# Ledger of designs, part 10: VHH binders against Gliding motility regulatory protein (frzE)

Target 1, 240 residues: Gliding motility regulatory protein (frzE), of Myxococcus xanthus (p18769r270to509)
Amino acid sequence: DISNEVREQLDRVESDLHMLRDDAFRFVRRNDDGINTLHGNLAKMADHVAEARLVPLSTVFDAFPRAVREMSRTQGKEVDLVIENADIGVDRSMLGDVRDALVHLLRNSVDHGVESPDTRQQLGKPLNGRIRIRVRVDGDMLHIEVEDDGRGIDPERLRQAAISKRLINAVQAAALSEREAIELIFRPGFSTRDQVSELSGRGVGMDVVKRKVETLGGSVGVSSRIGRGSTITLRLPQSL
Below, E stands for the ipSAE of ESMFold2; O stands for the ipSAE of ESMFold2 at other seeds; V2 stands for 0.75 times the mean of E and O plus 0.25 times the DockQ between their complexes.

## First folded at step 4 (VHH)

Design n6 (framework vhh_4orz_3)
Fold by ESMFold2-Fast, scan of step 4:
Structure n6 (fold): chain B 240 residues (1-240), chain A 121 residues (1-121)
Amino acid sequence: as target 1 above (240 residues)
Amino acid sequence: EVQLVESGGGLVQAGGSLRLFCAASGFTFSSYDMAWLRQAPGKRREWVALIYTGGSTDYADSVKDRFTISRDNAKNTVSLQMNSLKPEDTAIYFCARESYDSDWYGTFDYWGQGTQVTVSS
C-alpha cells in the first residue's frame, strides 16, 4: 500500500542516494585522473630535465657527409660514409671535443687510410672507400667507433718510424706486440710536422685526441689490419 | 718516370722454389719501401711482402716463413725468394713502390705489369 506522500518521500530518498553515489564516483574519477596526471607530469618533468643535459650526436654528425665529400674530392678519392645510431646523446660540455676528435679521425681516414681509386682497383677492392661511424651506449659509457676499409696501419712501419724519430731503440721496438706498435700513434712526438696549430679539429694529432678524451674520463683504442682498414674507438662518459 | 719491371715467373711443381726479380728505375730507389703483391685469377689482389729502406721486412700470414724479400740498392732491385710453393700461390706477382705521406699510413703509388707464377699440384 503506497500512498502518494510515501511515494514522494521514497522518490526523494532515491534521488538523494543517486546524487550521493554520483558525487562519490565523480570524486574518485577526478582524484584518480588528477593524481595520475600529476604523477605523469612529474615523471615527464624528470625525464625532460635528464634529457636537457644531453645533446644528440646528430648535431655533430649532420655536417660529416658534406665534410667527407669535400675531403674526398680534394684527394681525388671516392668515399662512402655510413653513420649508425646518430640519435644517441652526449653531455653538451663534451660536444666540441667529440666533434674535433671525430673530424680529425675522418680526415685521417680520407687523407691517409683510404687508398686512391686506382690503388683500390689494383688491390681488388671496391673503388669507393667506406667509413663507418658506430655509436653505442654501455651503462653510463658512450662508445664511438670510426672504421675504414683502407690500407690499415703497419706495425712494422710504426716501429721503424719511432726508431727514426728516436722515441724508442731497436730492442724496445722489437719487444712491442703488434697492438702496442700500432698504439705508437698516440705517443707524444710521433706526429709528423708539429700538427699543433688549432684546437678546432685541424691538424690535431692523435696524442692530443687521447689526452682530451682521457681528461673527460674516457679512453681511446685502436685496431688495424694491413690492407683491411682501421678502427679507432672513443670511449667516453655519456654525462660528466 | 718511375718504372718497375718484374721477371722470374714460371711454372713450378708444388713444394718447389722460384725467385722473382724487380728492376726499378726513374727514382731514388734507396729512399723507398718496396713491396710484392699478387693477384690470382678471379680473386682480389693481396699484399705478400714488404722491405723497408732500413732493410727490415714484413710478410702476409699466408706466406710467412716460406717467402723472403730482399733488396740491392746498388743495382736498384728487389727480389722475392719463394720456397715450399703451394697451388694457392698461383697468381700474377707485382712489384710495388710504397710511399708514406704520414708516419702511420702508406700507399702503393707505382707498380709493374706483373709476372705469372703457376704452381701445379
Scores: ipSAE 0.006, ipTM 0.162, lowest interface PAE 9.8, mean pLDDT 79

Design n7 (framework vhh_8fcz_2)
Fold by ESMFold2-Fast, scan of step 4:
Structure n7 (fold): chain B 240 residues (1-240), chain A 124 residues (1-124)
Amino acid sequence: as target 1 above (240 residues)
Amino acid sequence: QVQLVESGGGLVQPGGSLRLSCAASGFTFDSYAMNWVRQPPGKGLEWVSGIDYSGGTTTYADSVEGRFTIIRDNDKKMVYLQMTSLKTEDTAVYYCAKGEPSDYFWESGYFDYEGQGTQVTVSS
């Protein structure tokens, strides 16, 4: 319930704003140089404000050692996490999306990338899996790499999985390069169980990571070698 | 220690049938998806078929759909691959592979294959 007095005050303010708007249009028509100068100054101020919003990625990364420890314990695995260049900054408005994407990548590395201790022993690998997060700035872009020394991605298994899901046919699959086959992990619907509709709020899968990064104006990349591990690279604007 | 022991391979004529078996031990069998993958001579690994932890859902590569059937027996900790209408192109070493509880084979295409394999040769 709003009082009649408050509504009358709002009506008067609205009338005053209308008159100010008309005066502003007259001002703009008479002084185009003024509006051009204001536009230039506002753009410069917006750039300075965006730059001032950078916060170090350690704000996000400081929680990761504990999170990886917990994920590893749940899976019966032993994983060492190494983080490099955590002091590099990113736009504060992106922190939540960056955190969510990286948590998903870390979960994928622990759950699917790094083999069990027994399997690693059979393969002659160190019993502890290793995950590395590396940050680099290249011009106005930020590169965040999440690397594991796990089982890697078999391009042929991905081709066959995509065929079985009817995302591509055998001819299309055979035409993919090894790298393109590995990139199938980012395809919408690839990480969805056959019994789950695309309309379901699953929130799991590499397609979710790709969508988040692309919404921020970035891109994702992948490289992998069977038995040697995988690297997922997030490329993001350092400032929005 | 996880162990997967495959058996049932052999020489068969085109159009013939074979049943492969996989005996699993060292893990909670009822909690993991199971898969069959194969490696033809001189080629990479090819996923063939998968079955979820309950046996309620199965999937197949297009090359084998309608010809192969994957089955599991959780009480016996066994996975089977019933192969019919075999083709020369089915010649390969067949491996039984374990999937993770949260990562069925159709979710990300990653597998732990820990078996030594069983050879299937289709020739006339």
Scores: ipSAE 0.000, ipTM 0.115, lowest interface PAE 13.8, mean pLDDT 78

Design n8 (framework vhh_7pa5_2)
Fold by ESMFold2-Fast, scan of step 4:
Structure n8 (fold): chain B 240 residues (1-240), chain A 122 residues (1-122)
Amino acid sequence: as target 1 above (240 residues)
Amino acid sequence: QVQLVESGGGMVQPGGSLRLSCAASGFTFSEYWMSWVRRAPGKGPEWVSTISGDSGSTSYADSVKGRFTISRDNAKNTLYLQMNSLKPEDTALYYCARTDSGEYLYDSMDVWGQGTQVTVSS
């Protein structure tokens, strides 16, 4: 039978192939626009039309300060939200999926990332946690980073959780790099809550966030330092 | 000051039962999810069970499902773990922890008690 680690590797290869296909399609499309330089005014008009489809991410982000305050109040936490470069635009057709992904990431940071004020005081950290959303453009891709200064992700605990859920055995877990262990959060079924507690179809895990972003032709990354926080990066095409 | 004090541990034979208690003070107990976590000698911490503030949601590790029952009494600021059909592999130091959610996969536990020792042997 197929080991869970082999299945994870195959899923990763499949995701990489999807991204490669999307990158190749984008390359061909841009080359076609270059070839259309023979009809330069039409190519420029097409680009202007494509840019007209972009809406600023502030359209999504404007609701986040209130949402984070409400999430934080529910859990007795103090959290400051900082948003940078909200005026950068994204294709209107992606706006709902981007909003849903970011709401999930903000909820994860408040619910799991940022410690209580008492714990932060004991650790010598500022009492108020910080969540930062930072947007940047790199070529034709958007990078949206959601960073918190919270407890971070413990690779060893993720290894143990994967073993207990029978996703991998102890030998496979020990072979994972620190980064690979942290990336277990994206594995299907890993971050789901107890089904008894699932209400009204909610139960969105990090695997759902990854699938949504990949469907848009993007990718998701994670970096974390135990005790110092986590950063989830959404890499998305600015235009479809 | 936030404080958690575990009690109820001891020595029992395989198949026996124990009830652990965790007395909480210094915070509004009913507003927090609570968890039990255990640490066996020479091993890392293992999550055991979680309960929501209103007792409407509970979850258990596969290794204890059907044998352990988590409960709480918000009027007494006390968390409980009823442990039945105890096995030698349940031998561990048991901690209660205040949690900020019902998801057990992340390290969301922000207050740890001193622990209570459970030893299952014959």
Scores: ipSAE 0.000, ipTM 0.152, lowest interface PAE 11.9, mean pLDDT 77

Design n9 (framework vhh_ozoralizumab_d1)
Fold by ESMFold2-Fast, scan of step 4:
Structure n9 (fold): chain B 240 residues (1-240), chain A 122 residues (1-122)
Amino acid sequence: as target 1 above (240 residues)
Amino acid sequence: EVQLVESGGGLVQPGGSLRLSCAASGFTFSDYEMYWVRQAPGKGLEWVSEISYTGGSTKYPDSVKGRFTISRDNAKNTLYLQMNSLRPEDTAVYYCATLGDEYWYSEAFDYRGQGTLVTVSS
């Protein structure tokens, strides 16, 4: 009696509680899904509005195939240029500075990165050098990578040059990691000849690229492996 | 193959003006940043002005800022330097230049012309 009546009442109460809990969970999830959808749509609208302020990087890149061909012919080299994701946009006000930085990088890859055809043949590499410009977006930042398959950068040569220019001493040079040694290319004064007045106030070589990018609120990085090539990465705000 | 030919130098009195020209050939001029640099007698090279590929950005040291104006005509492959309010200290050989590097070691003004002499004197 009592046992069966208590069991029946408990089963009913448990069933009612489960039903109410499930209904509440479905209601909350349904409302959360609606809110999430609205937030997603607003974010997409914001992206579309932001994109309306941007100009495709192809506006800058369209001149590069011709420029690289002319640079290559001047150096007696054969270089193939591949450009990826040129349709990605950047703030119009940055286009000139981005172009200036990228042409410095392309010139350095052609003039100093990529070996002559004879040297490449001796090394067992493809006769034509390769330069790749790759663009990607990561949140609010634009990443532009300029990669070549050339000589690469020798960290030891950079350490020795920095010591010779009295930018660092031998103990400091030996303490630099391989990456830190390669990053010496961006240091002010590293690329300056003795005949250039220190009062010029002008940057030269790779430090010019770094300053241009930093003026835009960005940063520059380098990765290299001797004999395999170099990659310079420009990280820039996509919108100012 | 890269050739730069400067012209327009000469003798001028203090306070006078000169316009220098640089004719570029052997490369795609419109894809290179260009510079004016000078060398006074017995001194080293000194940067005078810088101009971007499109001409949209220019830079000057304080010594010439407000007096000198760099410009370019990409259709004519020509670089210009308008020099106003000239001073005796501006006396130098002026070179049209662009940058070159060896294995990421920049060598300032590797590609420059023969120069054009500017003398500021009474």
Scores: ipSAE 0.013, ipTM 0.147, lowest interface PAE 8.8, mean pLDDT 79

Design v1 (from d5 with T102E; framework vhh_8fcz_2; at its last look DockQ between E and O 0.58; V2 from the best seeds 0.00; counts 0 for: pae O 7.1 > 2, unsure alone 61.0 < 65)
Fold by ESMFold2-Fast, scan of step 4:
Structure v1 (fold): chain B 240 residues (1-240), chain A 127 residues (1-127)
Amino acid sequence: as target 1 above (240 residues)
Amino acid sequence: QVQLVESGGGLVQPGGSLRLSCAASGFTFSSYEMNWVRQPPGKGLEWVSGISYTGSTTTYADSVEGRFTIIRDNDKKMVYLQMTSLKTEDTAVYYCAKDLSEYYYDTSGPSDAFDVEGQGTQVTVSS
């Protein structure tokens, strides 16, 4: 069980930190002969403090298989969730924000991305949709990719939606590349979900996800191909 | 066959209240965001309110914010619009509408983006 493995790793780190702390306090109360041991233990303690700040992302991801099953059941869809590299850690203070962003992305993939089984059969796709969460480290940044094999994003529909919402005019919309049109999902006036959500007590939309990731020092990207799916990438500092 | 049936309209005095109902059939109701749109006399369709798939998030046009409440019952396949403090300018035919399923992300906007299949229900606010 990946969640048990992560809990075991966390328990080992916490145990090490407690032992080092106890050792340091014992040696502070002794004579000069403990100085080298104390300095060594303080260096190890600093390393363990830095390490203890990072929590495996599996701590967040462990709830996702059940959540995706429940979302899929509500929609009459079948979705397989694959999670890769869940053992990679992130700063503990970011866990809630990362969880909220990913729940929103998973809900979008289930609700909008993945087609119904009947539609997928007519298109010659496997009946079960697929969502993949992949974690990668590049330097000091984490890349968390949420990919689905669904309908994809139609840039023409996004252009029309932006015109209809009066965010841009028809001339401006026609000048956007396909990528720029797809990135309209991140515009502050684009989403209808600007009300307080039941889960987080705040508005939920792609603009909110982008703002939150940016306040953490990261960025958000999107790529999509009509009929083949979409990938949303969260880029976040591994530590604050 | 997809069908939306609106009801609950009528003649009310300014300051009055009405509750509109929309009965949905022929599709997986819980898979769609639902909206209320209206058409005032001599004007085009205008968006009034929206509700998410689960009912956890709601949105309102500035003109109705604080006066109208949208709710849904997924088990009964119903959407409701509770209207209070009605004004003469709220006079319109009200339609229940679902979002275009082709949009990848949740968007609502002017009425041409909505799937309006019902006959609507007339609301007249007049003394």
Scores: ipSAE 0.006, ipTM 0.151, lowest interface PAE 9.9, mean pLDDT 77
Fold by ESMFold2, look of step 4:
Structure v1 (fold): chain B 240 residues (1-240), chain A 127 residues (1-127)
Amino acid sequence: as target 1 above (240 residues)
Amino acid sequence: QVQLVESGGGLVQPGGSLRLSCAASGFTFSSYEMNWVRQPPGKGLEWVSGISYTGSTTTYADSVEGRFTIIRDNDKKMVYLQMTSLKTEDTAVYYCAKDLSEYYYDTSGPSDAFDVEGQGTQVTVSS
């Protein structure tokens, strides 16, 4: 009988299909579990590699007290340097940029921030100026603050300088907040050397450092109180 | 006493190469950015290139970008300018300089952008 043979073959096919379905579900589940485990292990390995590339900021900071003393003597000033949390690490690839930025900030604080001892005495300030470098980590971001107790930045002088350099007009300058006016120091066209010396172009400066920090995913901030000092804050990813 | 001594200039044909050197003394070299400036015949000073305190950042004037390379060696207190693909308009006296500009405390007014402590070195590019 032909009808019975066909029915038996259909029963065998149905049984085989159920078995294949079960095997397929089991295979998919095993592969999904294995992929999740591999993904987790790869993430942990990436974390270990990133941590191994960190070097302590002390490798950068250890030379700074001597450098500040020498800068201070050259300028006829007395400046103390205080460094906090130098044991915090940063990606090795950023060390040169961090060192360059900090040397620039220290030079500017000594040269233009901290007043002469005679002036400080007249102002009722401690004879020795102070520069503080403070480091902290917030999540994956490194914060480096460089603070001096010098004369601070006058936002009105910056507005006037920007007008004279034809970067903005008087109406635009008046519209800037004090914070926005202080941030003019980071603009590429703000250098005074191009106008005084009739020199074309510009050298390496804080605007170039700011661009590099931003390329790394960070930011640069400034705050200042006239007569009380200035703070520059670098925010950088601790690792790439 | 600050001293900057330039050398390595000379007469070269267009398309040629030269390497300028600057020996520094009398100041804390690693605490200053360094620059090359030049003075073409009968013209004013022109900034050429700058290099950060540790050498990690370099900048160049548009007219020399891709042809000149600035290098520093803080241990030897030297700065160099490697010049290639030289053109007639590169003819000038070349000087090295420190502290070319003041940033973010720019409330004191104008300053000399070139601290002249050296004699310069003559570069002449001609057929």
Scores: ipSAE 0.015, ipTM 0.463, lowest interface PAE 6.3, mean pLDDT 80
Fold by ESMFold2 at other seeds, look of step 4:
Structure v1 (fold): chain B 240 residues (1-240), chain A 127 residues (1-127)
Amino acid sequence: as target 1 above (240 residues)
Amino acid sequence: QVQLVESGGGLVQPGGSLRLSCAASGFTFSSYEMNWVRQPPGKGLEWVSGISYTGSTTTYADSVEGRFTIIRDNDKKMVYLQMTSLKTEDTAVYYCAKDLSEYYYDTSGPSDAFDVEGQGTQVTVSS
């Protein structure tokens, strides 16, 4: 019979289609498993490469005591440098940017933070100024703090400087909190030479430091107390 | 004793190129940002370009942006200024300088003058 033959052929086609569908799903699942395994193995290899790329910060920091001594002598000051946890590592690709940022912060502390010996004596401070670099790791983030015991950052002087430089008006300046005023040091254009008519530009500044750190996936913070000193904090991924 | 010796200047036509060199001695070169400044005829010193301690950051005056490139080599204690597309306005004595003024970013008083130690190198751009 003709109808039975058609039924058998339809059953065979249906069975073949089911098997093909099942084979296709099994093939996709096997390839998905293989892709996930390869992804996991590649991630493990990337982690091992990242860990092997870490270099102790001491490779950068060991030049700093000499540098601070030279800066101090140039300024007629006495400044002690204390470095903590320099054995902590950072991705080697970041060393140049980290060194540039830290040398800039050290010069700022010696030149403009730490007071002259005569002034420190009158303020009842130890004659030797103090700069402390502290490193710690929090999760996958590296924290580098550079702290001095100098004059601190005066938010009123920053407000007035920003008005004088026409970066903000008096109403805007009055609306800033003390913390917001201190953060003006990162504002583009804030760090300019006086006598603009004789000079056309500036070297690198804190706004550039902040942008470089942010490009690396980090952030820069500032904390200060008048008469007590300032702390600049760099937060960076330990590995890229 | 700090010494900065500039070289590489000369007479060139507008649109020409020059490469200035600065040899440094007598200080810890890698601990200082370095700069090029220039003195046009009858004018005061004018900042041209700066470069960070490792060379990772460079800055330029608006008038030379895109035409000049500053480079440093800490191993050789050298700073270079590659100048292209030179204009008559670029005529000046060029000096390299160890820059102290960036430390005044914290709203301190007026910047000090650049610390120019060398004799400079003359660049003259004319037809």
Scores: ipSAE 0.014, ipTM 0.312, lowest interface PAE 7.1, mean pLDDT 80
ESMFold2 (binder alone), look of step 4: mean pLDDT 76; pTM 0.766

Design v10 (framework vhh_8fcz_2)
Fold by ESMFold2-Fast, scan of step 4:
Structure v10 (fold): chain B 240 residues (1-240), chain A 126 residues (1-126)
Amino acid sequence: as target 1 above (240 residues)
Amino acid sequence: QVQLVESGGGLVQPGGSLRLSCAASGFTFSSYEMNWVRQPPGKGLEWVSGISYTGSTTTYADSVEGRFTIIRDNDKKMVYLQMTSLKTEDTAVYYCARDLSEYYYDLSGSDAFDIEGQGTQVTVSS
């Protein structure tokens, strides 16, 4: 029968067309999935290339527990150091400046921030001082916070010191907010080192730290409360 | 007004002893760590010794450790420096100073100390 032959042929053609349609859709989906995967892989490769330019901050931090122990022993103080997120990376070109700034901040916390054990006992504090280094990333910026639970910074004492050093007059000093008064530590000429004593350490001035950080495209912040401690924050671009 | 008045200096032979005194007024004496600093002829200020609020903790420059003793009397608002085994290198004007380093980061050396008095001259010579 011719009718049966024609129907059988149409059934084959219909099956073949369905297979070609399915193959075409599979090809388009595979190519689309492949293109999306390729774009994803290129983005990951770009991230890996960017990460290869960064060095973990642990490269700098690994020396700090010993350094803080040595500083503390010399001062007759006991200080606990806690480091958070040391695996976060920074541009290799910035490592030296970051190391120098952090060593200075740690020395300031041990030498000036953390009180003597008998002073801490009189104030009802634990005999062991605490220093915390915390790293975080916020967008393109790296934040390194150095916090101590020490004596803090007295804004009224800073106003008076700045007047005595002729950096500002009494009217200017009175106009400063408490926060602005604390930020006087960053003023050029505020910190001076004529003679190094065993207590004073060997750090650079906070104005020098601020200048170095600003040269790297970053900023420095300070927060403090009398008797509760101080936090110095270095904000730096993670890559230059 | 913050006032610090040093006394007790003088001429002494090498190996001799002197006791310096500092009378404080115009601030809450028991709330500050106190220091002795000195200025040798033709040199800058050198930190010598420090004492905590209660007098329980004392610190000394390597050059004077074992020879000098710092003491305070909070009731009398006095700080003292007992000097023994004096050397010619100890010749200086000695100042007592309120420790400002506890309130300010990186104010180490002479600028960390609130020096109000005229000092007391110590001369070690034969």
Scores: ipSAE 0.007, ipTM 0.181, lowest interface PAE 9.2, mean pLDDT 79

Design v11 (framework vhh_8fcz_2)
Fold by ESMFold2-Fast, scan of step 4:
Structure v11 (fold): chain B 240 residues (1-240), chain A 126 residues (1-126)
Amino acid sequence: as target 1 above (240 residues)
Amino acid sequence: QVQLVESGGGLVQPGGSLRLSCAASGFTFSSYEMNWVRQPPGKGLEWVSGISYTGSTTTYADSVEGRFTIIRDNDKKMVYLQMTSLKTEDTAVYYCAKDLTEYYYDSSGYDAFDIEGQGTQVTVSS
C-alpha cells in the first residue's frame, strides 16, 4: 500500500508544476520581478520532488512487530520490539533493500542475540528481551540502529571461525583489535547460510547487507559487549 | 536440553558406503546450521561438512569433497551424511554438531563445535 503522505506530496508537486508554468509565462510577458518568483518556485519544486520520493519507514516497520513475534515463538523466546522515529522517510527506491537488511538484523537479534527467558532470569536480566530500532537524521544521512540487550558478540569465536574458514591466518587474527574481530561478520564468505529473506524472498547476509548499503553510498557499523548486547547501525543517504 | 544422537556407523571395506544419521532435539533445529565433525584415533576434531539451516548451501572439507553428501530434513529434525568411496583415512568417530555461535554472530566455525552426543564409529578396513 502507498502512504497518504506520499500521495499528498505528489499532489503538491503537481500543484507547484502548474504554478511554475504560469509564473514562467508571466516572466516572458512582463519581465518584471518574475526571476525571483521563478527561482523560489523552482527551489520549492525541487524540495517537493525529493520529498515525493520519500516514504515513511513506518511503511516497513509496521510489519515488524508481527514478524518479531513469529521469530520469537519459533525460538521459544519473549522479545519486546521498540521502534523510534518511524515517521522519518527514505527514498522509495531504497525501501526494499532497507526492509531486507532490517529483517536480517531482527532475525539475528532474535535467533542469536536475545537469550532464552530461563537464561535471562539466571543472568538477572528482564525475562523479555528487548530490540530497539532507532532512526535519526544527521545532516543528509539517515542512521538506522538495531539494538538488542542480548548476549553480545564474542570476538574470540569470530577469530577462530575466520581462521577455520581460511579467511585470515592465525597471525592476522591475533593482530585484530576486539572491534576489528567483531567486524569479521561483514567479511565476504564468513556465513555459509541460505540468505533468503523471510519477508521478500531476497538473499540477505551480513556481507550482502554491507555491500548493498555501500552501493547506496552508506556504511554499516557494529558495536557489541559480551553479555550486554549488540547494535548494528545502517548509515544511508536519506535521498538519492 | 540440547541432544544430538548419531547413528549409522559400522565396519566397511575401502570403496564402500555408509549413511550416518543425526536426530536433534532440545533446540530450534531449523534455525541452526548443522555440521558433521570427526575424530580419528589419537587425533583432534576435524570438520567434515556443513549445511545451512534451509539446506540450500552445503560445504565440505577438501578431503571428502565429491565423496560425501550432507542433507537435512527440518520436519523430522534430522541431518544425514551420505558417505561413498570410503578410505581408511575416513576411520573416525563421527559427531553431529550445531553451530557454536549461540551469540549474535551466525556462522559455522569449522573447528569450534560443541559435541553433544556419543558419536558413531566408522571403521574403514580391509
Scores: ipSAE 0.005, ipTM 0.132, lowest interface PAE 10.7, mean pLDDT 77

Design v12 (framework vhh_8fcz_2)
Fold by ESMFold2-Fast, scan of step 4:
Parts: C-alpha cells; sequence; structure tokens
Structure v12 (fold): chain B 240 residues (1-240), chain A 126 residues (1-126)
C-alpha cells in the first residue's frame, strides 16, 4: 500500500543520489585528468628547461672554416672543410672543452694529415685536401667524427716512435696489432717532443684530448688507412 | 706561404765553428716548434735539433749532443744553430724546418717542408 506520490518521491530521491554519485565520479575523474595533464605539462617544462642548457655545436663550428683556411695557408696547403649536422646541441658546460679538442684535431689534420699539393698530385689525389666534421646522436651520446683524406697513420712508424721514446720495448711493439699500434697516439708523451716546457706540463697532444674527453664521461676512437686518411671519433654524453 | 730562409753555411776546418740562421715568415712563428735537419751528400734527411716555441727546452740528435746549440728569437722570427767542434761527418746541406717528423702522423722528413728551401751548405774539410 504505498501511494503513487510516495513511490514517485522515493524514485526521485534514488535518481538524485545516483546522479550526485555520477557527478562526484566525473568531478574526481576530471580533476585526476587535470592533474595528469598538469604533471605531463610540468614534465615537458622540465624537459624544455633541460634542453635550454644545450647549445648548438654551430656556435663552435662557425669559426672553423676561417681557422682551417688560415692553418692551411700557413702550411701551403688547400683544404676543404665540410661540416654535417652542426645544429645538434651539447651541454653548455662542455662547449669550451669540445672546442679545444676539435681545434686540436683540425690542426693535426691540416699540419700532419693532409699532404702538400705536390705530393697529392703525385699520388693521384685531388689537390685540395678534405676534412669532414660529422655529428650524430646515438641515444644520450654524441659522436663527433673528424675525418681527413690525408696520408693516414703508419702503424710501423708509430711502433718505432714509441720504442725511440722509451714508451715500450721492441718485443712489446712487435706484439701490438695494427689497431693497437695506431692507438699509441693516445699514450702520454707520444705526440710531443717538448716534455719539459711550461706548456708540456699541461700537455698538448692526443693524450690530452683523450684525458679531457674521458673526464667528460666520454671516449675517443681512431681509425686510419695509410694513404687514405684518418678519422678521430669523440664520443661524449649530450648532457652532464 | 710558409717561407724559411737558411744562411750562415760555409767551409770550415775540422774542430771549427759556424752559426746558421733561419729567417721565418708566412706563419705564426711563436706557435711552432722549430727544427734543424741536414742532408749529407748521397744520404737522406737526418734530424739534428729541435726547440720549443718558448725556447725553454731543446733536443739534439746523439751525433751532435754537446757540440751544437739551438736558439730562437721570437721577436725577430729567427732560429739559430751554433755549431762547435765540427767533424767531417757534419758536412751536409742544413735546413730549417717546422714540424719535422717528430709527430705520429709524419711518415717522412719531406713532410716538414711545405716550401722547398735551398738550405745552407756546410762543408767541413781540411
Amino acid sequence: as target 1 above (240 residues)
Amino acid sequence: QVQLVESGGGLVQPGGSLRLSCAASGFTFSSYEMNWVRQPPGKGLEWVSGISYTGSTTTYADSVEGRFTIIRDNDKKMVYLQMTSLKTEDTAVYYCAKDYSTYYWDTSPEDAFDVEGQGTQVTVSS
């Protein structure tokens, strides 16, 4: 015996409670979606702040064409410089060390790698030497390659130089593979004669480049073919 | 263009002395190690001596150690080789060179010469 008015009122109260529950659920869900969106935006802002610490390598590379031209002129050589992917960024704190390492590598390629025009003509090479700087990203690491089309590195000359500098003996030198012999360029005291100068105490050479890159959490590699050129690869973290 | 002009050679008796000079132009002289190399008659190039860019350190081949002294004047862009107690075996054409094959990339002494200089002739004979 429930009157239709009381039943209708009860049904209305039940509908209102369900509607209130649904509204509360939607409010919580919209608020959670809003929080998730805010968290996503904050993460993107943090990424943007981290990216703001990166400086394009072009800030370093823009000076290199003029520098290589000047180095080449003083050596009586013609050298073409090609730079690839200069817009890739590196941590601002590393920029000076990267610049110093690359200037040293470019000087080595111009001064020692690339042959004179007369020698290149006799070898059937283009009269102009070629140096290429190539940047690539692999995960969180940068690979900066400095390649020349010059004389290359003679493993036998490196073995003999290391023996003459008393870094290794003849037995040790003979046991090295060609790759290991080429890697002698990174040994302390190998690249410079002047070990007693005020500048040698700081080191100028491939051993200094290797130590500096390793201090930044990176590594240095070398590949060379005699008569065809050399490639030095700097592997560096993009961010510190 | 890199230019190196050697002078001061001549004829001397065994036990005599000579001072060679090298005038440099076309490069930043104070930024480079300088070397003396020589070519005896009928032989290849032989490295003789080196001097750092500041002049604070010097190196010598065993055959000339204690007899030769290398000096530089960065203001005048000059390198000198003071030779004493000269021997007949010191007879050679002497060349001034930057970056003579002391570095790992250099395959021969010829790579030290971007411009072919005439050198300066030293003859030690009675």
Scores: ipSAE 0.012, ipTM 0.200, lowest interface PAE 8.9, mean pLDDT 78

